# VH-VL binders against o66814: the designs that were tried, part 39

Target 1, 203 residues: o66814
Amino acid sequence: SDYLLRAESLFSQLKDANAKEETPYLYGKVKGYYEAIKLYAVEYKEDRIKTLFTLMSKNTKKAVRGAYTEREPLTELITFEPRVYFEEYCDGIMDECFYEKHYEKEKFIELVDYFSLKRRVEFLRNHEGKYCAPFDFGMAEALFNAVSLELMQEKPDEKVLIALREKLEPILVMAEEKLRYAMKKELPCYRNRLSEHIGYWKP
Short names: E, the ipSAE of ESMFold2; O, the ipSAE of ESMFold2 at other seeds; V2, 0.75 times the mean of E and O plus 0.25 times the DockQ between their complexes.

## First folded at step 19 (VH-VL; framework fv_patecibart)

Design J2 (at its last look DockQ between E and O 0.88; V2 from the best seeds 0.81)
Fold by ESMFold2 at other seeds, look of step 19:
Structure J2 (fold): chain C 203 residues (1-203), chain A 123 residues (1-123), chain B 107 residues (1-107)
Amino acid sequence: as target 1 above (203 residues)
Amino acid sequence: QVTLKESGPTLVKPTQTLTLTCTFSGFSLSTFGVGVAWIRQPPGKALEWLAEIYWDDDEDYYPALKNRLTITKDTSKNQVVLTMTNMDPVDTATYYCARIEAYYDSQGPFDYWGQGTLVTVSS
Amino acid sequence: EIVLTQSPDFQSVTPKEKVTITCRASQRIGNYIHWYQQKPDQYPKLLIKYASESTSGVPSRFSGSGSGTDFTLTINSLEAEDAATYYCQQSYYLPWTFGQGTKVEIK
């Protein structure tokens, strides 16, 4: 695994294109994937590192292209859709039957509060988070994608999930605060009247 | 085994639209970290990248030809289609499709090529 | 657009001798250079990726080196089947571009 050398090359491409300033959402997404990769490196998860690096490198290409074309679209959102099943319990004496709802991988979903994270990321994505909090939203989206991908594993790694959640929460909060401020003040990034010409919001 | 094969007309008239189909096997464009590109080579000249499309629906075009090119995929048929409008005699070339190795680093090489199809543009 | 300039355009080399082909990029491209072999009337074949990484099924006599702007493909002992045109290609910035080619012939 030689991800450090490969990451240096990607960051050089981003710097040469001024992507931090020109495509801050995609730049944030690249940084978010890199943070996730570093967490996996501690746990010796080679295949996950390569999967996340694929996403990191693809978003780097899109950021560089976007910097030259002045176009920065939303990119992938990866969601884990757990199967739902019901377990029936019947009391033979009282003839009572009760149903208990279960999710696939329920323990791990609860460990990271996944449905809350999903709702919060989707809210940012659907309400101009890209324009009002591009770097923090991009970074949060990538870290959320890493959480989803881990939950999709046959046996999710609890240590990695906790570390991802701890990294993600403060970044999500920052993005949400910037968006909430933009909504309150009706900043150009949010009010949707000139969205194709609106610059990125700055506090 | 990974194989790619180009199909379509070998002779077109100036101003006509060229449609080429790349049919491949041994991989799918639904596979993470995979892409397909079109590259052409005029007789006796260097290779020229034209367009590409990825598993994530991302697509790119050679800028000078962008308004003449359209690339699409049909993942269920393992096909990628290139459409090039307003053909001119300078577009006479062998047209290749190739797989992009985009796993781990998505800006990878063309690791498998089709045999190519010569397209001649003349009256 | 990144221009790749190969040198020489043409080499005529006796069998078993060393062949060196240079590719110079018009700007820094890290190690995002790949080398292809194209025999007469055939499709290109990937030889070396990311400047120096070997590919499966490619003879060990082929090697690559370089970083930044200057890259080299080396054939340590030329075989008759190595008579071909060789291309470098960059994948650092769009549009992807190829060098003009280097034709290697058996003397």
Scores: ipSAE 0.781, ipTM 0.893, lowest interface PAE 1.0, mean pLDDT 91
Fold by ESMFold2, look of step 19:
Structure J2 (fold): chain C 203 residues (1-203), chain A 123 residues (1-123), chain B 107 residues (1-107)
Amino acid sequence: as target 1 above (203 residues)
Amino acid sequence: QVTLKESGPTLVKPTQTLTLTCTFSGFSLSTFGVGVAWIRQPPGKALEWLAEIYWDDDEDYYPALKNRLTITKDTSKNQVVLTMTNMDPVDTATYYCARIEAYYDSQGPFDYWGQGTLVTVSS
Amino acid sequence: EIVLTQSPDFQSVTPKEKVTITCRASQRIGNYIHWYQQKPDQYPKLLIKYASESTSGVPSRFSGSGSGTDFTLTINSLEAEDAATYYCQQSYYLPWTFGQGTKVEIK
């Protein structure tokens, strides 16, 4: 198919730049988008493939540039922010009214445990995941972005959401374990960044 | 219909700063998968890419000129601005802005061009 | 920086004849080559993208081929309005670069 040939070219660019070693976070993110694209290709969803490929291609450009300039910034985090609404119901005998909080696309949010995924990815992003587990965090972030983008669709596809969640979970766990180990052992990836998060040293 | 147009001074003295504005219509830089680039062409010579900026605020510059170039965008005005400091007579060229086709593959071609503006750097 | 070398620099061609322009890259660039036409005193116009993909509004007599390092633009029956300078451009690695151009005239 067309996206396979295009992906081969992107991976050739990454290989030539030694991006796996030089920009492992962005390399992981490219791989994560590619895994998401392959899941969509099973169902033949061209427009969704093209959207994800745009992100894959852009992160490839950034990885190659980063390898040559020795710079690897965090890139996009895409979060789905569902509308919240309230249903009112009243007890006619007691003349009391209560409000029940609901989210748009609530069943799809629950299907993937979206708010838990969001908190876990944000934790990695805020706590040196890029430095302590770059490849796994990059992959997880891209797959999470794919989940967010699917939830943003007018009619989210349950099969795709399940497949994305199944791919994402083991990668997220690996990133979380690596970060937890780095924090416990105070590895350089974590220790070197700690001072910029603290406004003062407590004696 | 997609159109782009360059505006700015046509005569600049050596050492002065050039500011060029690209005003476009028929697309927005807030649109996913879109970019705008600046390309110049010295009289009778080949095209030279200078800088570009994308919907995601990513920007790149020709390395030898990076310290002299700044590209910015104003999405609400459909404008992209190129600033080039310390102009020299060798910078005399027609300056074009062009749209980058960055949807599907972000390393796409320049699919629409402005008419260009000749900038002469002289005494 | 990737250098694109076009051949020939100039050619004068009888109307209705075939025109072939080559572009050689200093390293492999996959299919990340694009072709532009620039008529006298005009801005460039995209003709072919990604080595061989045509663009809307471009006559079918224009075609592109090649991969890796060697690319070709073909005009299979030259028309008078095709008198122009043709440029190849790569978008594989930054900085993006153009070939030196090939000027085509009607004989």
Scores: ipSAE 0.784, ipTM 0.893, lowest interface PAE 1.0, mean pLDDT 91
ESMFold2 (binder alone), look of step 19: mean pLDDT 93; pTM 0.951

Design J3 (at its last look DockQ between E and O 0.65; V2 from the best seeds 0.00; counts 0 for: pae O 3.4 > 2)
Fold by ESMFold2, look of step 19:
Structure J3 (fold): chain C 203 residues (1-203), chain A 123 residues (1-123), chain B 107 residues (1-107)
Amino acid sequence: as target 1 above (203 residues)
Amino acid sequence: QVTLKESGPTLVKPTQTLTLTCTFSGFSLSTFGVGVAWIRQPPGKALEWLADIYWDDDEDYYPALKNRLTITKDTSKNQVVLTMTNMDPVDTATYYCARIEVYYDSQGPFDYWGQGTLVTVSS
Amino acid sequence: EIVLTQSPDFQSVTPKEKVTITCRASQRIGNYIHWYQQKPDQYPKLLIKYASESTSGVPSRFSGSGSGTDFTLTINSLEAEDAATYYCQQSYYLPWTFGQGTKVEIK
């Protein structure tokens, strides 16, 4: 598989369209998928790379299209929804019984602190992260999608999950800091979007 | 085995709306990375892409015809529907549906085609 | 919109000879060019994808080459069944566009 040559072609398309400047959220998302693909490449996991590369390519098309149409919509958010079950546990010291909540793939969910990641990404997505921290949010969203996709595997790879989390965390923090600052200072990225949500008239 | 088949009227009057249905088998639009496109070919002329739709509900339209085109899908029926408004004699063509190859990326090529249906627009 | 210009528009060729069809793009498109064969009264068939990648069921006498703006489809030894119109198509930027076609006939 020649994923490096294919990725160079995608980045050439993005460069020709000036997507880094015109569609920074989608550009960040493409970059995030590429970073995830590189993590999988060190383990030669071709089938897992194919899915991520399709997402990378699809977001490249949307970025290029968005650059010349001046439109940049949110794209896919992929979430893993584990099955939940309960186990009864009776405390031998206390003559009391209670039920413990457990998740499918609980070990892997805990390894990456998945529910925390999900809430943080959803917060950015629902609160103008695309406008106030487009590149970092896009990149974080793609890396989060890669985490979700790995958790969906029959046997998630712990080494990959750790590497994805380590890559994702600083990017997610940066996006959150930018958004928090923008909200606190009412920067145009946040303020102007609120105006458009209340039926702003345009000539 | 992948097959696609176009169905709909073969004769349409000017100003009427054309509705074409692509029914396919051997793949599903619920499958990750799958797309279906509509392409037309006026008699004796070159191929012209019109619209496409993907598993993720993304839709693309030929810009000059965007106001006249609507593409939709029904994944449960393995169908994609093209609606084209305000038909004119210049729209007389063979209309094809085709699957978009998804491996390299979702930006074409068109790897499997239907047989096509000739739509004539005349009074 | 990316314009694809094919050359020649028409070509009459002796059996077993080499056929070369060119496709020139109005801007660089990397290797995002695909070639189709359309025999008379038939639907198009994909021959070559991404400039040079063969597709299943296509005879080895068909090959593609080129990058950037200039691309070629080559039929190394023309057979009678190869009489058809050939189209190039780009998938670099929307809208997806086709060349005007090159009709190949047997002398």
Scores: ipSAE 0.501, ipTM 0.798, lowest interface PAE 3.1, mean pLDDT 88
Fold by ESMFold2 at other seeds, look of step 19:
Structure J3 (fold): chain C 203 residues (1-203), chain A 123 residues (1-123), chain B 107 residues (1-107)
Amino acid sequence: as target 1 above (203 residues)
Amino acid sequence: QVTLKESGPTLVKPTQTLTLTCTFSGFSLSTFGVGVAWIRQPPGKALEWLADIYWDDDEDYYPALKNRLTITKDTSKNQVVLTMTNMDPVDTATYYCARIEVYYDSQGPFDYWGQGTLVTVSS
Amino acid sequence: EIVLTQSPDFQSVTPKEKVTITCRASQRIGNYIHWYQQKPDQYPKLLIKYASESTSGVPSRFSGSGSGTDFTLTINSLEAEDAATYYCQQSYYLPWTFGQGTKVEIK
């Protein structure tokens, strides 16, 4: 198919630049977007494939540039910010009323446990996930971005959300385990916050 | 309708700093998948890309010139500004700004160009 | 840095004849090549993107082909208004680079 040929070109660029070794966070992010694209291709959602491919391509450029300039910044985090509303109802005998907090698209948010995913990705992002678990964190971040983008749709696709969550969960767990181990052992990636410079001088 | 227009000084002395402004309409740099670039062309010579900036604040610079170039944007004014320090007579060129097409078709071409502004550097 | 070498540098062509311009990349760039037309004293205009995709408003006599390292812009039946300098440009790797240009004149 068309997206496979386009993706092969991007992976060739990454291979030529040795991005897997030089920019593992961005390499992981490109891989994560590619996994999301494949899930959308099964559901024949051309519009979402185009959006995700743009993000994949942009992160490929940043990975190639980062490999040659020896710097690897964090890139986009896309979060769905649901509107909040309150529903008043009165239950009982003595005019007792209370307000129940609701989110737009609450059923879809619950389907993927979105707020939990958001906290977990933000934790990795804010606590050296890029240094201690770059590949897994990058992949998880891209898959999380795909979840956010789907929740932003007028009518989110439940099948896609489930598939994205199922792909994301084991990757996110792996990143979290690597980070917790690094924190417990006080590895240089966590302690120094400069591990990316040390990694550049590989023998 | 997409349009871009360059503005700034047409004469600069050696060692001075050049500041050029690209004002555009028909698109916004707050929109997903767009960028703006600066390209120059010395009289009678080929085109040379200098720098670009994207909706996501990403910036790229021609490596040999990166120490002299700064690109910034003001999304509310639909403007992109290029600053080039330590100008030299060899920098005499027509300077263009152009839109970058990024959406889906990967890293894309310069699809809309400004008219260009000739900047002469002489003492 | 990817060098794009165009051939020929200059071409004088009889009206209605076919014009062929080549662009060779110093490494494989897939289809990440774009072609521009620059008429005398004018700004460049995009003709062909991604090696072979035409852009809106470009006459059908313009076409592009090639992949990998060797690319061609073709003008089938040259018109008087096609007298211009043509540039190829790659967007595979930074820095983005242009070919040196090919000037096409009417004989």
Scores: ipSAE 0.440, ipTM 0.777, lowest interface PAE 3.4, mean pLDDT 88
ESMFold2 (binder alone), look of step 19: mean pLDDT 92; pTM 0.950

Design J4 (at its last read DockQ between E and O 0.94; V2 from the best seeds 0.85)
Fold by ESMFold2, fold request of step 21:
Structure J4 (fold): chain C 203 residues (1-203), chain A 123 residues (1-123), chain B 107 residues (1-107)
Amino acid sequence: as target 1 above (203 residues)
Amino acid sequence: QVTLKESGPTLVKPTQTLTLTCTFSGFSLSTFGVGVAWIRQPPGKALEWLADIYWDDDEDYYPALKNRLTITKDTSKNQVVLTMTNMDPVDTATYYCARIEAYYDSQGPFDYWGQGTLVTVSS
Amino acid sequence: EIVLTQSPDFQSVTPKEKVTITCRASQSIGNYIHWYQQKPDQYPKLLIKYASESTSGVPSRFSGSGSGTDFTLTINSLEAEDAATYYCQQSYYLPWTFGQGTKVEIK
């Protein structure tokens, strides 16, 4: 497969730059995109593979550059914002009418529990996930981005969504557990970042 | 049909700031997997990459020149602007803008070039 | 910074003969090398991407090969219109760099 040869080249770049140690968040993000690409390869979806590979390649460049410049900023977070509509429902037996809130692609949103995933990734992103669980958070963020991109498709693929969700959940749990532990024990990765929020009261 | 065109002053004095505009058509810098770069070529010499900017707002600069260079984009106008401060006679060159093929592999080639504009730096 | 060294600097070649241009990288760069043709007083034109991939509108007589540190651009049968300076360019690591160029003239 063409993407396998291209991926070997990207991983060589990362290895040569020691990105796993120097930019672990971005390294994890590259790995997460690669895992998503492999899932799409099972379904032979070339267009989606190329889209995700673009992101994988871009994060590889940023990881290598970050290793040399000692900078590792957060990179893209891709979120699906479904349109909302209301549908009138009438009970023909009782002649009662109600309206219900619905989302576009509602069944696919429910299939992966998307709003929960979004909140969990955003929490890690906003609360030092990059510092306390860089590899797991980066990997989870990339897989979440892949879920978002699939939901943006005109017709999302249920098999791919299920596979992405199954890959994402244990990694997201690991990142959340590491962050929770760091917060509870006030580890340096979390405690050092608290100094940026002087206005908070704490015990 | 993809085209790029450089515009700006052709003569600048030493210490002045050069501002070059790349105006392009046939693609948008809001399109996923594209970028625009600035490359220069001193008369009779090799090509030298200066800076680039991508659809995702990522920017790169030639390290020795990064304190003198700023690249920006205006997607609504299909323009990319290069600013280079403290010009010196050694900066006399033809300046090109070029599209980066960044789809699939974001570290791709310069697939379309402008005609170039000669910028001369002298008193 | 990755240095690209081209050989030869200059080549005068009889029409219809084979032209070989070498580009050597100061470190391994996989296949992240691209070749450009610049005719006199013109802007550069992309010929070959990723060491060996042809681009649209480029004659089949142009081909590229190599990986790692040693790369070759080949013009199978030189035409008069191929008189130009040829550059290799790497996109493996920033900063992106070009070779010094190889000028090809018709003998």
Scores: ipSAE 0.831, ipTM 0.915, lowest interface PAE 0.8, mean pLDDT 91
Fold by ESMFold2 at other seeds, fold request of step 21:
Structure J4 (fold): chain C 203 residues (1-203), chain A 123 residues (1-123), chain B 107 residues (1-107)
Amino acid sequence: as target 1 above (203 residues)
Amino acid sequence: QVTLKESGPTLVKPTQTLTLTCTFSGFSLSTFGVGVAWIRQPPGKALEWLADIYWDDDEDYYPALKNRLTITKDTSKNQVVLTMTNMDPVDTATYYCARIEAYYDSQGPFDYWGQGTLVTVSS
Amino acid sequence: EIVLTQSPDFQSVTPKEKVTITCRASQSIGNYIHWYQQKPDQYPKLLIKYASESTSGVPSRFSGSGSGTDFTLTINSLEAEDAATYYCQQSYYLPWTFGQGTKVEIK
């Protein structure tokens, strides 16, 4: 109940600044954090709600500032970098050892297909997703950040991870479809950006 | 216990560059949801926010002074530095650094202040 | 830039009486208003955050109210140590701005 009143205040700021039209990537990111917060509220996890709300409010400030300054930079991408370890298996007859690579929290990484999600978000981030699919990309990036933050917990919650993944996938697909269509049809969001921003074009 | 303290010259000449250091303890700028701001107060006048910097490296500046201000942080030293170029007698003021409460709602108040340092700009 | 106008600029009040200070914003700012107390030759201290939220260590005689454009700081029963200048500050839109201040004196 408390986060609902606070969110109303943030959405009023965004509305007053016309952020949906002026800074659609950051507006989408605010909405994505709000969707993640609502999932955590179902599970009654106050600490995670406050962490995500901090990010939501900070992106709101950046969206409002961006609307009045006509600048909309990319904001945080939060990635979980699991430690790698090896399990050894030795042949007692030949004293030959083999090592199997494992990741910390491997079960949870596989549950959400994390490395695939990471590559897909990074692709959008590096290939005009902000211009060709700003709202959906912003939402997807925030939900991906929520997945990363959950994987960073000492004991990740499987039900939360599944819920986040289920919310994230259709949004990520929509962003990817919009970018693919823009590239195929050479829409202004993709074509004009390449032509107008030669200094940013570097493979 | 949270404390902040301003240090730097108390007298500068017109056109010189002012460098002020805020040294703080009891918190870190690597902590999620924290910021540090600089606020000044000319003698007998109201408070005026100048610049701030946050845990996520975000920086804000008072627009009319943006070309004269630079804010930086050194998280390992628990320090924030303000540089203000081309000082003028109208910039004579007490300069404060303050912590920003930015957890949960990142547009929060200045919850802890330094004692302030009077900077006089005169020939 | 959001302008905050405080009223009155000055007031002299008999001890134990109620003090009311108003802050009017040039546009709606929700509850993004904070109140500070600055005693003579001291640094400001946070009293009330987000229009009405109390801060730890602040006497219960201090309270805040309002939303939108009109905000009020109330001191229910003025004490001698409450003689100070009071500032409102908004954090709705950059640049962050302060009111001009209200000086409260003991009569």
Scores: ipSAE 0.818, ipTM 0.907, lowest interface PAE 0.8, mean pLDDT 91
ESMFold2, look of step 19: ipSAE 0.824; ipTM 0.910
ESMFold2 (binder alone), look of step 19: mean pLDDT 93; pTM 0.952
ESMFold2 at other seeds, look of step 19: ipSAE 0.815; ipTM 0.908
ESMFold2, look of step 20: ipSAE 0.756; ipTM 0.872
ESMFold2 (binder alone), look of step 20: mean pLDDT 93; pTM 0.953
ESMFold2 at other seeds, look of step 20: ipSAE 0.813; ipTM 0.909
ESMFold2, fold request of step 21: ipSAE 0.828, 0.816; ipTM 0.913, 0.909
ESMFold2 (binder alone), fold request of step 21: mean pLDDT 93, 93, 93; pTM 0.953, 0.954, 0.954
ESMFold2 at other seeds, fold request of step 21: ipSAE 0.787, 0.818; ipTM 0.892, 0.907
ESMFold2, last read: ipSAE 0.829, 0.825, 0.812; ipTM 0.914, 0.914, 0.905
ESMFold2 (binder alone), last read: mean pLDDT 93, 93, 93; pTM 0.954, 0.951, 0.954
ESMFold2 at other seeds, last read: ipSAE 0.803, 0.811, 0.813; ipTM 0.903, 0.906, 0.906

